# Ledger of designs, part 106: VHH binders against Protein DOG1-like 4 (DOGL4)

Target 1, 232 residues: Protein DOG1-like 4 (DOGL4), of Arabidopsis thaliana (Mouse-ear cress) (q84jc2)
Amino acid sequence: MSKMRNLVEEKFLEFYESWVIQLELYLHQLLIAHNNNTMSETELRHLISKLTTHHKAYYTAKWAAIREDVLAFFGSVWLNPLENACSWLTGWKPSMVFRMVDRLRKSRVVLVEAQVKKLEELRVKTKFDEQKIEREMERYQVAMADRKMVELARLGCHVGGESVMVVEAAVRGLSMGLEKMVKAADCVRLKTLKGILDILTPPQCVEFLAAAATFQVQLRRWGNRRHYVTHS
Short names: E, the ipSAE of ESMFold2; O, the ipSAE of OpenDDE; V2, 0.75 times the mean of E and O plus 0.25 times the DockQ between their complexes.

## First folded at step 12 (VHH)

Design ct3 (from gb9 with L102S Y103S; framework vhh_6qgx_2; at its last look DockQ between E and O 0.01; V2 from the best seeds 0.00; counts 0 for: pae O 13.7 > 2, placed apart)
Fold by OpenDDE, look of step 13:
Structure ct3 (fold): chain B 232 residues (1-232), chain A 124 residues (1-124)
Amino acid sequence: as target 1 above (232 residues)
Amino acid sequence: QVQLVESGGGLVQAGGSLRLSCAASGFTFSDYHMAWFRRAPGKEREFVAAISWSGGSTFYTDSVKGRFTISRDHAKNTVSLQMNSLRPEDTAVYYCAAGSESSLPISADEYDYWGQGTRVTVSA
């Protein structure tokens, strides 16, 4: 049931497999730090920094890959169907992380009023940014995709090498637009994550990051139970 | 006392299959990533496969991708390596390893505990 993968998919799959393993390692550390309170503030900050660096590495790799083939990320073969189903523009929905923040509030973590206010402001901003991107995507899909799809369909009726070249060019154009949207979405993700981490204390950051990583790992597990994912 | 005990090694013909098993004890199995390494005669120890503490992620060296499958059983505290389509170049002593470091567990120095190894010989 495995789809044929192109080179970009294969490379990123390999990267992602390693990345996820590393994430689980960090998750383990986060959980230890959170549950045992054995780390100093400096140590916690260091751990947080490692996680942020790890996430940055993901996007660095992603952005390099999408320059080659953004379409690979709209059918991410390195994810199971559940993970894919939960994806928004090739990644996690930025506003989703606020659910994890809410989880902190329900735990023994005490957020001061100033933090709550800032988080709410950030949530609103994040939502606004998401909507803006969605509108742009919609415009792209309606105005550009329709026109291009019609063109592609029409060109597909013609036989010849020139027609194939035109089709490929059209697809490239579409891909460029999609790349822009994906990058925009990723920027919102990164800004949101940074914003949250800037508001939270180091212990709170650790808890948040643990929650986020746990969710990601569990989602993957759940999806894998339903659909066996073969990795190359 | 921490113990990793490998089993399942032996002589097999090229194209054959073998299943290695490693029984872990003396530590919290669910807190450790498990891996298989191998050392061929005259060569250095090399990474073969790893599975995360949760079992949610696996990683393989390129030469064994599609042929080897690593799995773990939390109830039995075991890690296994299913080896299919074996090749003469797969001949080696295979080692089970456990690690809990924060780095990607693909290097030998990143693992804390090691088994004594089980010998796999693939004949042409």
Scores: ipSAE 0.000, ipTM 0.234, lowest interface PAE 13.7, mean pLDDT 88
Fold by ESMFold2, look of step 13:
Structure ct3 (fold): chain B 232 residues (1-232), chain A 124 residues (1-124)
Amino acid sequence: as target 1 above (232 residues)
Amino acid sequence: QVQLVESGGGLVQAGGSLRLSCAASGFTFSDYHMAWFRRAPGKEREFVAAISWSGGSTFYTDSVKGRFTISRDHAKNTVSLQMNSLRPEDTAVYYCAAGSESSLPISADEYDYWGQGTRVTVSA
């Protein structure tokens, strides 16, 4: 069981490493487009489409992996769901992306007032969708904990064939509900990304995508430095 | 069942105008960008115009800029293509498409749903 869970996680981490490397290659293209100023709108839209497809590929691979074992993405969330509450459904809260937009607005990117209004409307919609998912997750966790604890308590914490079957059924039920909620959260993340790209002009989209790619590459590099410190 | 139904095609003389319409049903219209593609005899399907889910952004292939106008009506769930100053090379079957991928993609592979097409013939 543990070996099966490790295999899903290991395959996804291998995918993720390759995904980030390709993202870094796209980052170079974004930086060229940002500094070149001679790229046509058609060329910019092709590059934006490549980045959108690349981000969708991340979620496609993730959704395939969570179909096999969603708990691989939560660490030990099944045992301590509140202990790992700092992660919001296997990723950053969708609305956190607006902090990136805010930083771009205050630095290099000049947004027209109509764009600012549309971005605020999208931010509110995104937060509303987040809060709906958060409330449903809270209700689901309470309901699942009550059912599982009642069944385990009735068995008197027996460790045997029947106790294993009850735990397996509880884990299966939790996994199906969590898969649904993780996909819902990811859909909000994608919808928010696409909404931002729809509101921004193509040059602004390139700058936003470059900032986002830079963040992801830096996150990978920070994680690698943490590994070196651990093993030194 | 998702459906895209085009209308408004026909025969017109060069310099004339046509307005194509596409009625959409079976999905949340406001979540999708909409596009028109066309296929001329003997050619591959070609991007013509797209409009973002909000209607705030439009994009046109170079050969139709200034002559064609894409618009959408969220109350009626329709997208339209106003085609002015028509030329014989605009002769094609025109297809309505809907996609949820990125803002205003120009590749046909980025569109999830397609209509059956409406024929436009521009006579010299």
Scores: ipSAE 0.000, ipTM 0.325, lowest interface PAE 13.3, mean pLDDT 77
Fold by ESMFold2-Fast, scan of step 12:
Structure ct3 (fold): chain B 232 residues (1-232), chain A 124 residues (1-124)
Amino acid sequence: as target 1 above (232 residues)
Amino acid sequence: QVQLVESGGGLVQAGGSLRLSCAASGFTFSDYHMAWFRRAPGKEREFVAAISWSGGSTFYTDSVKGRFTISRDHAKNTVSLQMNSLRPEDTAVYYCAAGSESSLPISADEYDYWGQGTRVTVSA
């Protein structure tokens, strides 16, 4: 007998599969744009805007879902085990995205020194914001293990009106704390993405977004070919 | 610099309604869980209701569930408590509280900032 998925997991699984299909369609458009040197700056900015809107739509759906069940995003059923293993606070680690930026040093549209300096400043700022979130998550984990929470967990083994209500409130409090941390991490992700796109030229933005989408799609495909990935 | 200012307290007859408001200043309101606690004469502070920093989750003590509604307005930096079907047992000084991510809704010790309180008296 298999456990049924909850409604939040089922709804977000359906959303995520559609979202990934659309990401692959946008990746195809990014690759065409990258290989077509005749596209205008206006056309490139329009494509970049579509990708930005697509990522914002993901966070809109995610924040609605985590408000109902944040734990669904820890070990997500819509992600394969490899994707889950590569997650940092339910998503990509912001500083790691700069590995995609490093690829631009080999691009046909080379970064100028002023851009390199701004990207390094953003990298440092992003790492600082990550460390702040990590400290907050560590405090959260310590709070979950304190004597009061252990005592409330023991009370959860015994049914009684007032005790049941107290345990229920504490569990909701834990979920509320996780929701806050996940949203804080997502805000760092969005700020980092926005910052990179603001520094790069439109052709560089297209190449960056193509590299990021390619990695995301390939990671999913590698994880879905699990036996190939885990053998050797 | 951090301030929580309660208003809306007063005298009301049993079965009546009252709305409490708490105006927050001096901190990033949207980063904090907000709660209402009460203290009856001669008793310690008791949890009443809490609302998460996002507004997506609400918590109530059993005795007020279905009668009280907590809400927050990020544009006005306020948290409100709508109290319906009031009982003499609801007579207390009501306190607004703000807490960080480690705060538990039921524990006064987990809240960082407190208002001065507003008095609610429910006559039989």
Scores: ipSAE 0.000, ipTM 0.079, lowest interface PAE 23.2, mean pLDDT 81
ESMFold2 (binder alone), look of step 13: mean pLDDT 84; pTM 0.860

Design ct5 (from zb5 with Y33S Y57S; framework vhh_8fcz_2; at its last look DockQ between E and O 0.01; V2 from the best seeds 0.00; counts 0 for: pae E 12.2 > 2, placed apart)
Fold by ESMFold2-Fast, scan of step 12:
Structure ct5 (fold): chain B 232 residues (1-232), chain A 122 residues (1-122)
Amino acid sequence: as target 1 above (232 residues)
Amino acid sequence: QVQLVESGGGLVQPGGSLRLSCAASGFTFSSYSMNWVRQPPGKGLEWVSGISRSGSSTYYADSVEGRFTIIRDNDKKMVYLQMTSLKTEDTAVYYCARYTDSSSTLPGFDSEGQGTQVTVSS
């Protein structure tokens, strides 16, 4: 078990380090495009496509990894404590991206009435999907304190026999439930991202993606630069 | 003082091969992920390949996967890029780059060499 956990964690750590490096390189390109306005519509669409593909690659790798060990994504070793503290079901909270859209609109980006209406409809749908997942999380957490689970935990303290097999089956069931919830949350993330990009023009997409990537990269840097004091 | 010195670039025909070398000094080489990045004429910086601190894991951009191989020698403080089946699109200045996710600069490549020019044409 420990070996399997270590292998999944090491494999995804290797993947994630490279994925973040490429995200930073794409962010650099987004900032150049945003500041200069020298790129054509075709060039902007190509850059947006690269970012979209990059995010899809993350979820492809993540879903492969959670099939093997979903618990690796709760308190991930490839994320610093600040990144882990800011996560909602192993990633960004879908509705939070609308704050980035609203901020960009107020700075320099002018959204037409039709875009505002579609973004509001998407925000409402995203919040609905998010709340549905949160209710499933609450049900899961209540089930962890259920009489049945408490009894299984006590049985796990005894040596040998039938109790070991029953406890192991229950733990596998809990992991499968978490995997289902994480995949559901990731589907909402991908649908929300795609929905926003479908509504925005290419220059607006560049500004949105630059804001999102900047926040993700800066959060990682802030967490990695913190000072620790050892108490033992 | 961190220094990275690239070599091995040149002019090759499509389908040809080149081996790039990067000599590192001034830092604990085995503590950093090393990367190759390139800048094609008139375009932005493109990440090409990366290698983990120990050399146990390697990563490639989709455009070079299966054609390029990154290797490191921690004792010699060297990183290499073996390039095969070169295409006109591979024409660029190639830079050896040290990565840190603690940097206050963007991108997180806090040290790059002078670069080595690779030109793929007939």
Scores: ipSAE 0.318, ipTM 0.674, lowest interface PAE 3.2, mean pLDDT 84
Fold by ESMFold2, look of step 13:
Structure ct5 (fold): chain B 232 residues (1-232), chain A 122 residues (1-122)
Amino acid sequence: as target 1 above (232 residues)
Amino acid sequence: QVQLVESGGGLVQPGGSLRLSCAASGFTFSSYSMNWVRQPPGKGLEWVSGISRSGSSTYYADSVEGRFTIIRDNDKKMVYLQMTSLKTEDTAVYYCARYTDSSSTLPGFDSEGQGTQVTVSS
């Protein structure tokens, strides 16, 4: 059985394919900047601005799409199964990016004590915001499960339009609640990204953005390994 | 200290079934999506299956879809992989993994265990 695509899924698939190709092109520029210590601060800031704008464009498109169909982002047709399995509320987990910062400290990047303190403050705030969203999601799922069990019991005793209306209202409520929580998670992602980039120097930002883009590209490539034809 | 301990592997004939178990400790288990990855003889790591932190969403590689089922128990901090209709191609060491960017071997996954061997042969 083939998975059917609605208009929202088709539109976002086209957007995402273009978006990830451009991300890979920016990754090449980040790697050049990483290996070339003669680039000016102005050139580094320009590249960082391109990456920031590129990520903003993703969320702008995503927020328009979730208004129409938030469920498309839970098991997305534009992601391979590995990418979908690694999602936290339709995206990367905000606190996890600090693992990239920690790895950079161990191998390539020297952070001064003031930066380390600010990054730890941001890490704590990010984890706090994540936990708030996780608690609300858990409460939402429990409430929806309880209502679903009542609906299923009532459906077993009743057939007709009233049972359909209750199911439709529950689905509509689920979609609106999920949209709110997805946007909240995305706001934490954006605040965390901007916070990291504000704390790091331009060369450090290039290192961080390169690591993040590399991870995303490699996750996509690794998840597609069994199904990609290397020749056409 | 993060620990993932896999068990339940063994020698099985083609068409047989096995259930793998993974016991997790040293982290907040319910906050992570969990995965099974495998390493066939002489090959690199291959993603098999994943499950969301609540267990509400499950995902499978095309090669195992319809034959394997991933299950988690957040109270017991356990992940399971129910394997049926096993094929010789399923022969591998199977690892339980959580999603992370800290793995030097597998992008985005952290596998601390020794794995469990599954061998499918007649």
Scores: ipSAE 0.000, ipTM 0.347, lowest interface PAE 12.2, mean pLDDT 78
Fold by OpenDDE, look of step 13:
Structure ct5 (fold): chain B 232 residues (1-232), chain A 122 residues (1-122)
Amino acid sequence: as target 1 above (232 residues)
Amino acid sequence: QVQLVESGGGLVQPGGSLRLSCAASGFTFSSYSMNWVRQPPGKGLEWVSGISRSGSSTYYADSVEGRFTIIRDNDKKMVYLQMTSLKTEDTAVYYCARYTDSSSTLPGFDSEGQGTQVTVSS
């Protein structure tokens, strides 16, 4: 059964399609760079900068969209079920990227002791920040089931007019709370990504970003094939 | 068979204008967002612009924002890229692109257009 999409969903879906195209193009460049040992540090840094800018653009668009309708991101229609299943507060779970870092350590990438220590510190910090957000989310979810919300739900089913306005106001309040949490989560994502990139050398960054982009793109492809999802 | 045919490229001076066209066939055109990508000499592909299925929303890379305009005609199955204030950095082969996840290679395009050459030079 086809789901009706609101304007925010449609706009962001279209944005995301274009954004993913660019991501795949960057991934191609990253892979080339990874296999080309003759690229200069300046060239690598430039490529890294392009990727980071691209990701920043995503969050800029996301934050603009969530101001209009944060709920759209809790049922992201631009993602397939597999992608959604792997989502944590409307995006990737920050601590997950450390698995990609671990992959680097087991591959051709040699991390010096100082890098390893810094990465571990960052991992701990990231987990702490995730947990903090999760606690807030739990608190929020519990609050949604309080007496007031139950009453509003009841009124929403049986009463119109003023009661509807009250319900709408309550929903807006809840949405604001969700928006705050989503932004907090996004901040942790961005900080984590920045932290990793600051620790790694340019060649290591390229490899890491390639791995991350590959995972994202393949997850999308796998999920689309499995669930016969067509976005465009 | 999905087919995208680009045209309209040429040689222009800096500050000049060009209008690229893309003719689409072999698929339900209005069901897909359409894009322009370009490949500068010696560089990889980069995304330039996208337009929604209905044409109501347009998107641009930062490098071309304010200078390029993408439009589409669903009845004619055409996509256009109006380029103004062209710079030497805009020199590239331009391709019309439909996103697909069916390809085994990256990037995910299922059309093999020849592209159209745009050269900006004094």
Scores: ipSAE 0.115, ipTM 0.603, lowest interface PAE 3.4, mean pLDDT 87
ESMFold2 (binder alone), look of step 13: mean pLDDT 80; pTM 0.799

Design ct6 (from zb5 with Y99S S104G L106S; framework vhh_8fcz_2; at its last look DockQ between E and O 0.57; V2 from the best seeds 0.00; counts 0 for: pae E 4.2 > 2)
Fold by OpenDDE, look of step 13:
Structure ct6 (fold): chain B 232 residues (1-232), chain A 122 residues (1-122)
Amino acid sequence: as target 1 above (232 residues)
Amino acid sequence: QVQLVESGGGLVQPGGSLRLSCAASGFTFSSYYMNWVRQPPGKGLEWVSGISRSGSYTYYADSVEGRFTIIRDNDKKMVYLQMTSLKTEDTAVYYCARSTDSSGTSPGFDSEGQGTQVTVSS
């Protein structure tokens, strides 16, 4: 079913489509690098830097967009249902990337004991941060059903200029709260990603980033095959 | 039927400039990401540049970044590739190619034209 999109949704849809295309190009480079043992550390670091910059660009765009309409990201029209189903607070769940790390550990990549320890510490910390955000989200969601909101909901069924203003103010307040939570979640994502990349060697980073990018791209492809998403 | 027709190729000296054009027909042009690809002598097809549906986003291979500029005109159903600071390694047949899907998220291309020869030589 076709969904009406606002300007924020339309703009971000175009951005995201382009962003994913670039991601696929980088994925190709990552895979080449991964399979090429002759690449220098400098070359690998350069590639890693390109990817990190690309991800930073996403969040820059996202944060600009959520300032305008954070609600757009809670029904992300640029994602298919599968992608949306796998989303945690408008993005990937930070703790899930440790599955990618686990893949490294089971592959040709040998992690030294010190790396394993640091990764475990990071995993624990990430999980703690996720839980903290989830608790806040729960509190927020419960608060949405407080007396004030119930009253506003009631008023929303009636025509009145003053009532409309009150409702709009309340919605703005809610949006601000959601924006804060989304940003908090994004910070955990970025911190987690940075933490992993700081622990891994350049070759390991390339493999990790390739795995992560592959998962993201494949998830999108799988979802698109099952559920047609109109991107017009 | 989908048709793409490239033009603008030629012989230029190193450091020179060329502007390639691609005329599209037979499909909703504005619904597709468009691309330039090239095939150097004795080599496989290489992606050169891409442009989003509206033209707001452009992409370049590392080898041409900063030297080439891709532009599209949806009203005229045209795609252009402005090439500057040309190098001998830029010698190739250049093709205009549509992304395989309207979203442009597929790495595949289709419906390329006959191509236009670009030769960079002193």
Scores: ipSAE 0.020, ipTM 0.447, lowest interface PAE 3.8, mean pLDDT 87
Fold by ESMFold2-Fast, scan of step 12:
Structure ct6 (fold): chain B 232 residues (1-232), chain A 122 residues (1-122)
Amino acid sequence: as target 1 above (232 residues)
Amino acid sequence: QVQLVESGGGLVQPGGSLRLSCAASGFTFSSYYMNWVRQPPGKGLEWVSGISRSGSYTYYADSVEGRFTIIRDNDKKMVYLQMTSLKTEDTAVYYCARSTDSSGTSPGFDSEGQGTQVTVSS
């Protein structure tokens, strides 16, 4: 029972594979920068900018793809089952990124009081935005069950040109609603990422981005390493 | 047996151009992301460029962005690196490498070829 891939799934699978390979290369550069402590502020800012641009490229490609087929992003074929299990509205849960920030408290680079205050303010705002989206998703799921779904199911049992058009229009509306919610979630992700990077110094940004990229890459590797049964 | 054979290197003056070729065999070429990696004299390996399995997506190291172009021909099982505006710092042995899911602390490259020497000198 293999799932057949549509065109959007095939294109985004190729994009995502390439994007992750490039993320691994950037992670290697971040780890070198972090460990050697020889890079200038200008060099560190350039590296941070490359990571920011890389993440922006992901959302540009994602938003183009969800316009064509938002459902491809729910149970994505380019993600392994572990990555899919850890997804919140087709991506990372915004508030979880602050766990990477908490790691900075154990680094040799100390967060000053002003940074701690701003990070806590950002955490509260991010959680608020996240909960707002969760309420919208809950409303969407309830509406999907209660609205015209019974009517759509009934119409689908009786083939006719008029019923086909009504079903198609309703399905299009459901997809547009999901697209709007996914984009809203992605906007919270981008605002949270930008907010953290704006608060942190360049060395702290490198450490944060290295921690985030390490987690993403390792989660993918762990999920790809399934236990194999060896027959004696 | 996975095999990658690089060619096209040589001596060139600063500002010159070269096209490197990589001939692949022993695997389903069209299923893999392909890379060019280089090793300057006395230095470690440096990633140069990468290309997705169909050629739809390409990436470049900052040092070569706008000067190098990576291309692939899946029918011929070839990867190319078109190098223009060459600089003395581009002097290195250039390797063709297949991306892998290998874990660890480094990017997963498998089957780096034998390499081709590029020397940029006046």
Scores: ipSAE 0.616, ipTM 0.842, lowest interface PAE 1.6, mean pLDDT 85
Fold by ESMFold2, look of step 13:
Structure ct6 (fold): chain B 232 residues (1-232), chain A 122 residues (1-122)
Amino acid sequence: as target 1 above (232 residues)
Amino acid sequence: QVQLVESGGGLVQPGGSLRLSCAASGFTFSSYYMNWVRQPPGKGLEWVSGISRSGSYTYYADSVEGRFTIIRDNDKKMVYLQMTSLKTEDTAVYYCARSTDSSGTSPGFDSEGQGTQVTVSS
């Protein structure tokens, strides 16, 4: 099969596949810790640190890759169609993570009043930051549509190739704007994750991280089975 | 046909080292993630280690992390498992296996060879 993948897409595909495999291994450790009432706080904090480091490593690799080609992260070849359909600006919508917190609160997790207050403050701030990014994205999309109209008009009014310079400048501007928005969204994602982990106790953090990893792994497995296993 | 041939097992003292080899043929080796899986006496299969298509990424079961190293050579179509600080719990038949697809999301271990016995005893 001929694939038109660029070098960034090929490198990140292998990275992401491997990153998810390691996440599955950490999920196994999280599930053991979740089901075992005898682990010390130090052992739990060590496991939480492993997961935090793993998530930071994802963003480190992603930010290096978007410097080379941010457009590769819109409709990513390393994600199945279900995963891509769930994406908001190249990743999970930051505030959606609170649905996992809400589910845990309704089940086995007992939160004290101080934790509930801090989580609500964080939810509001996360949503505010999301809305700020959404407004900037909308303004950017409108600007891009207007520039596309200008470029289409020049398609019929070509003048000796000077349109190449305009196209090159528009592409550079598009990429720079998208890089800024993607990094801003990723910073909100990381800040929200760290904020939740700072508010929760170590056992609660393990339960939260297990739920998040389970969802991500299951979404990938379910989407891949539907996509790659079809009856003819 | 797909073939995976393991070798390099043996009897070793606790704390010792072994290097397992797996020769692959009959498929596009560089298109697959490769894994080591083991079967301890009287127990089921246990995943040990895996390595990405290019060899750039490796991952390990918690029980072997820091002691085992997986390596691949795509030119020779070989996978290796360097085992150090061996424990009696590492006694098993070791198999290499490829992932069932190139995605790596649900490895089915399409093909396991005959395996190679590793015995760690005092």
Scores: ipSAE 0.263, ipTM 0.686, lowest interface PAE 4.2, mean pLDDT 80
ESMFold2 (binder alone), look of step 13: mean pLDDT 83; pTM 0.849

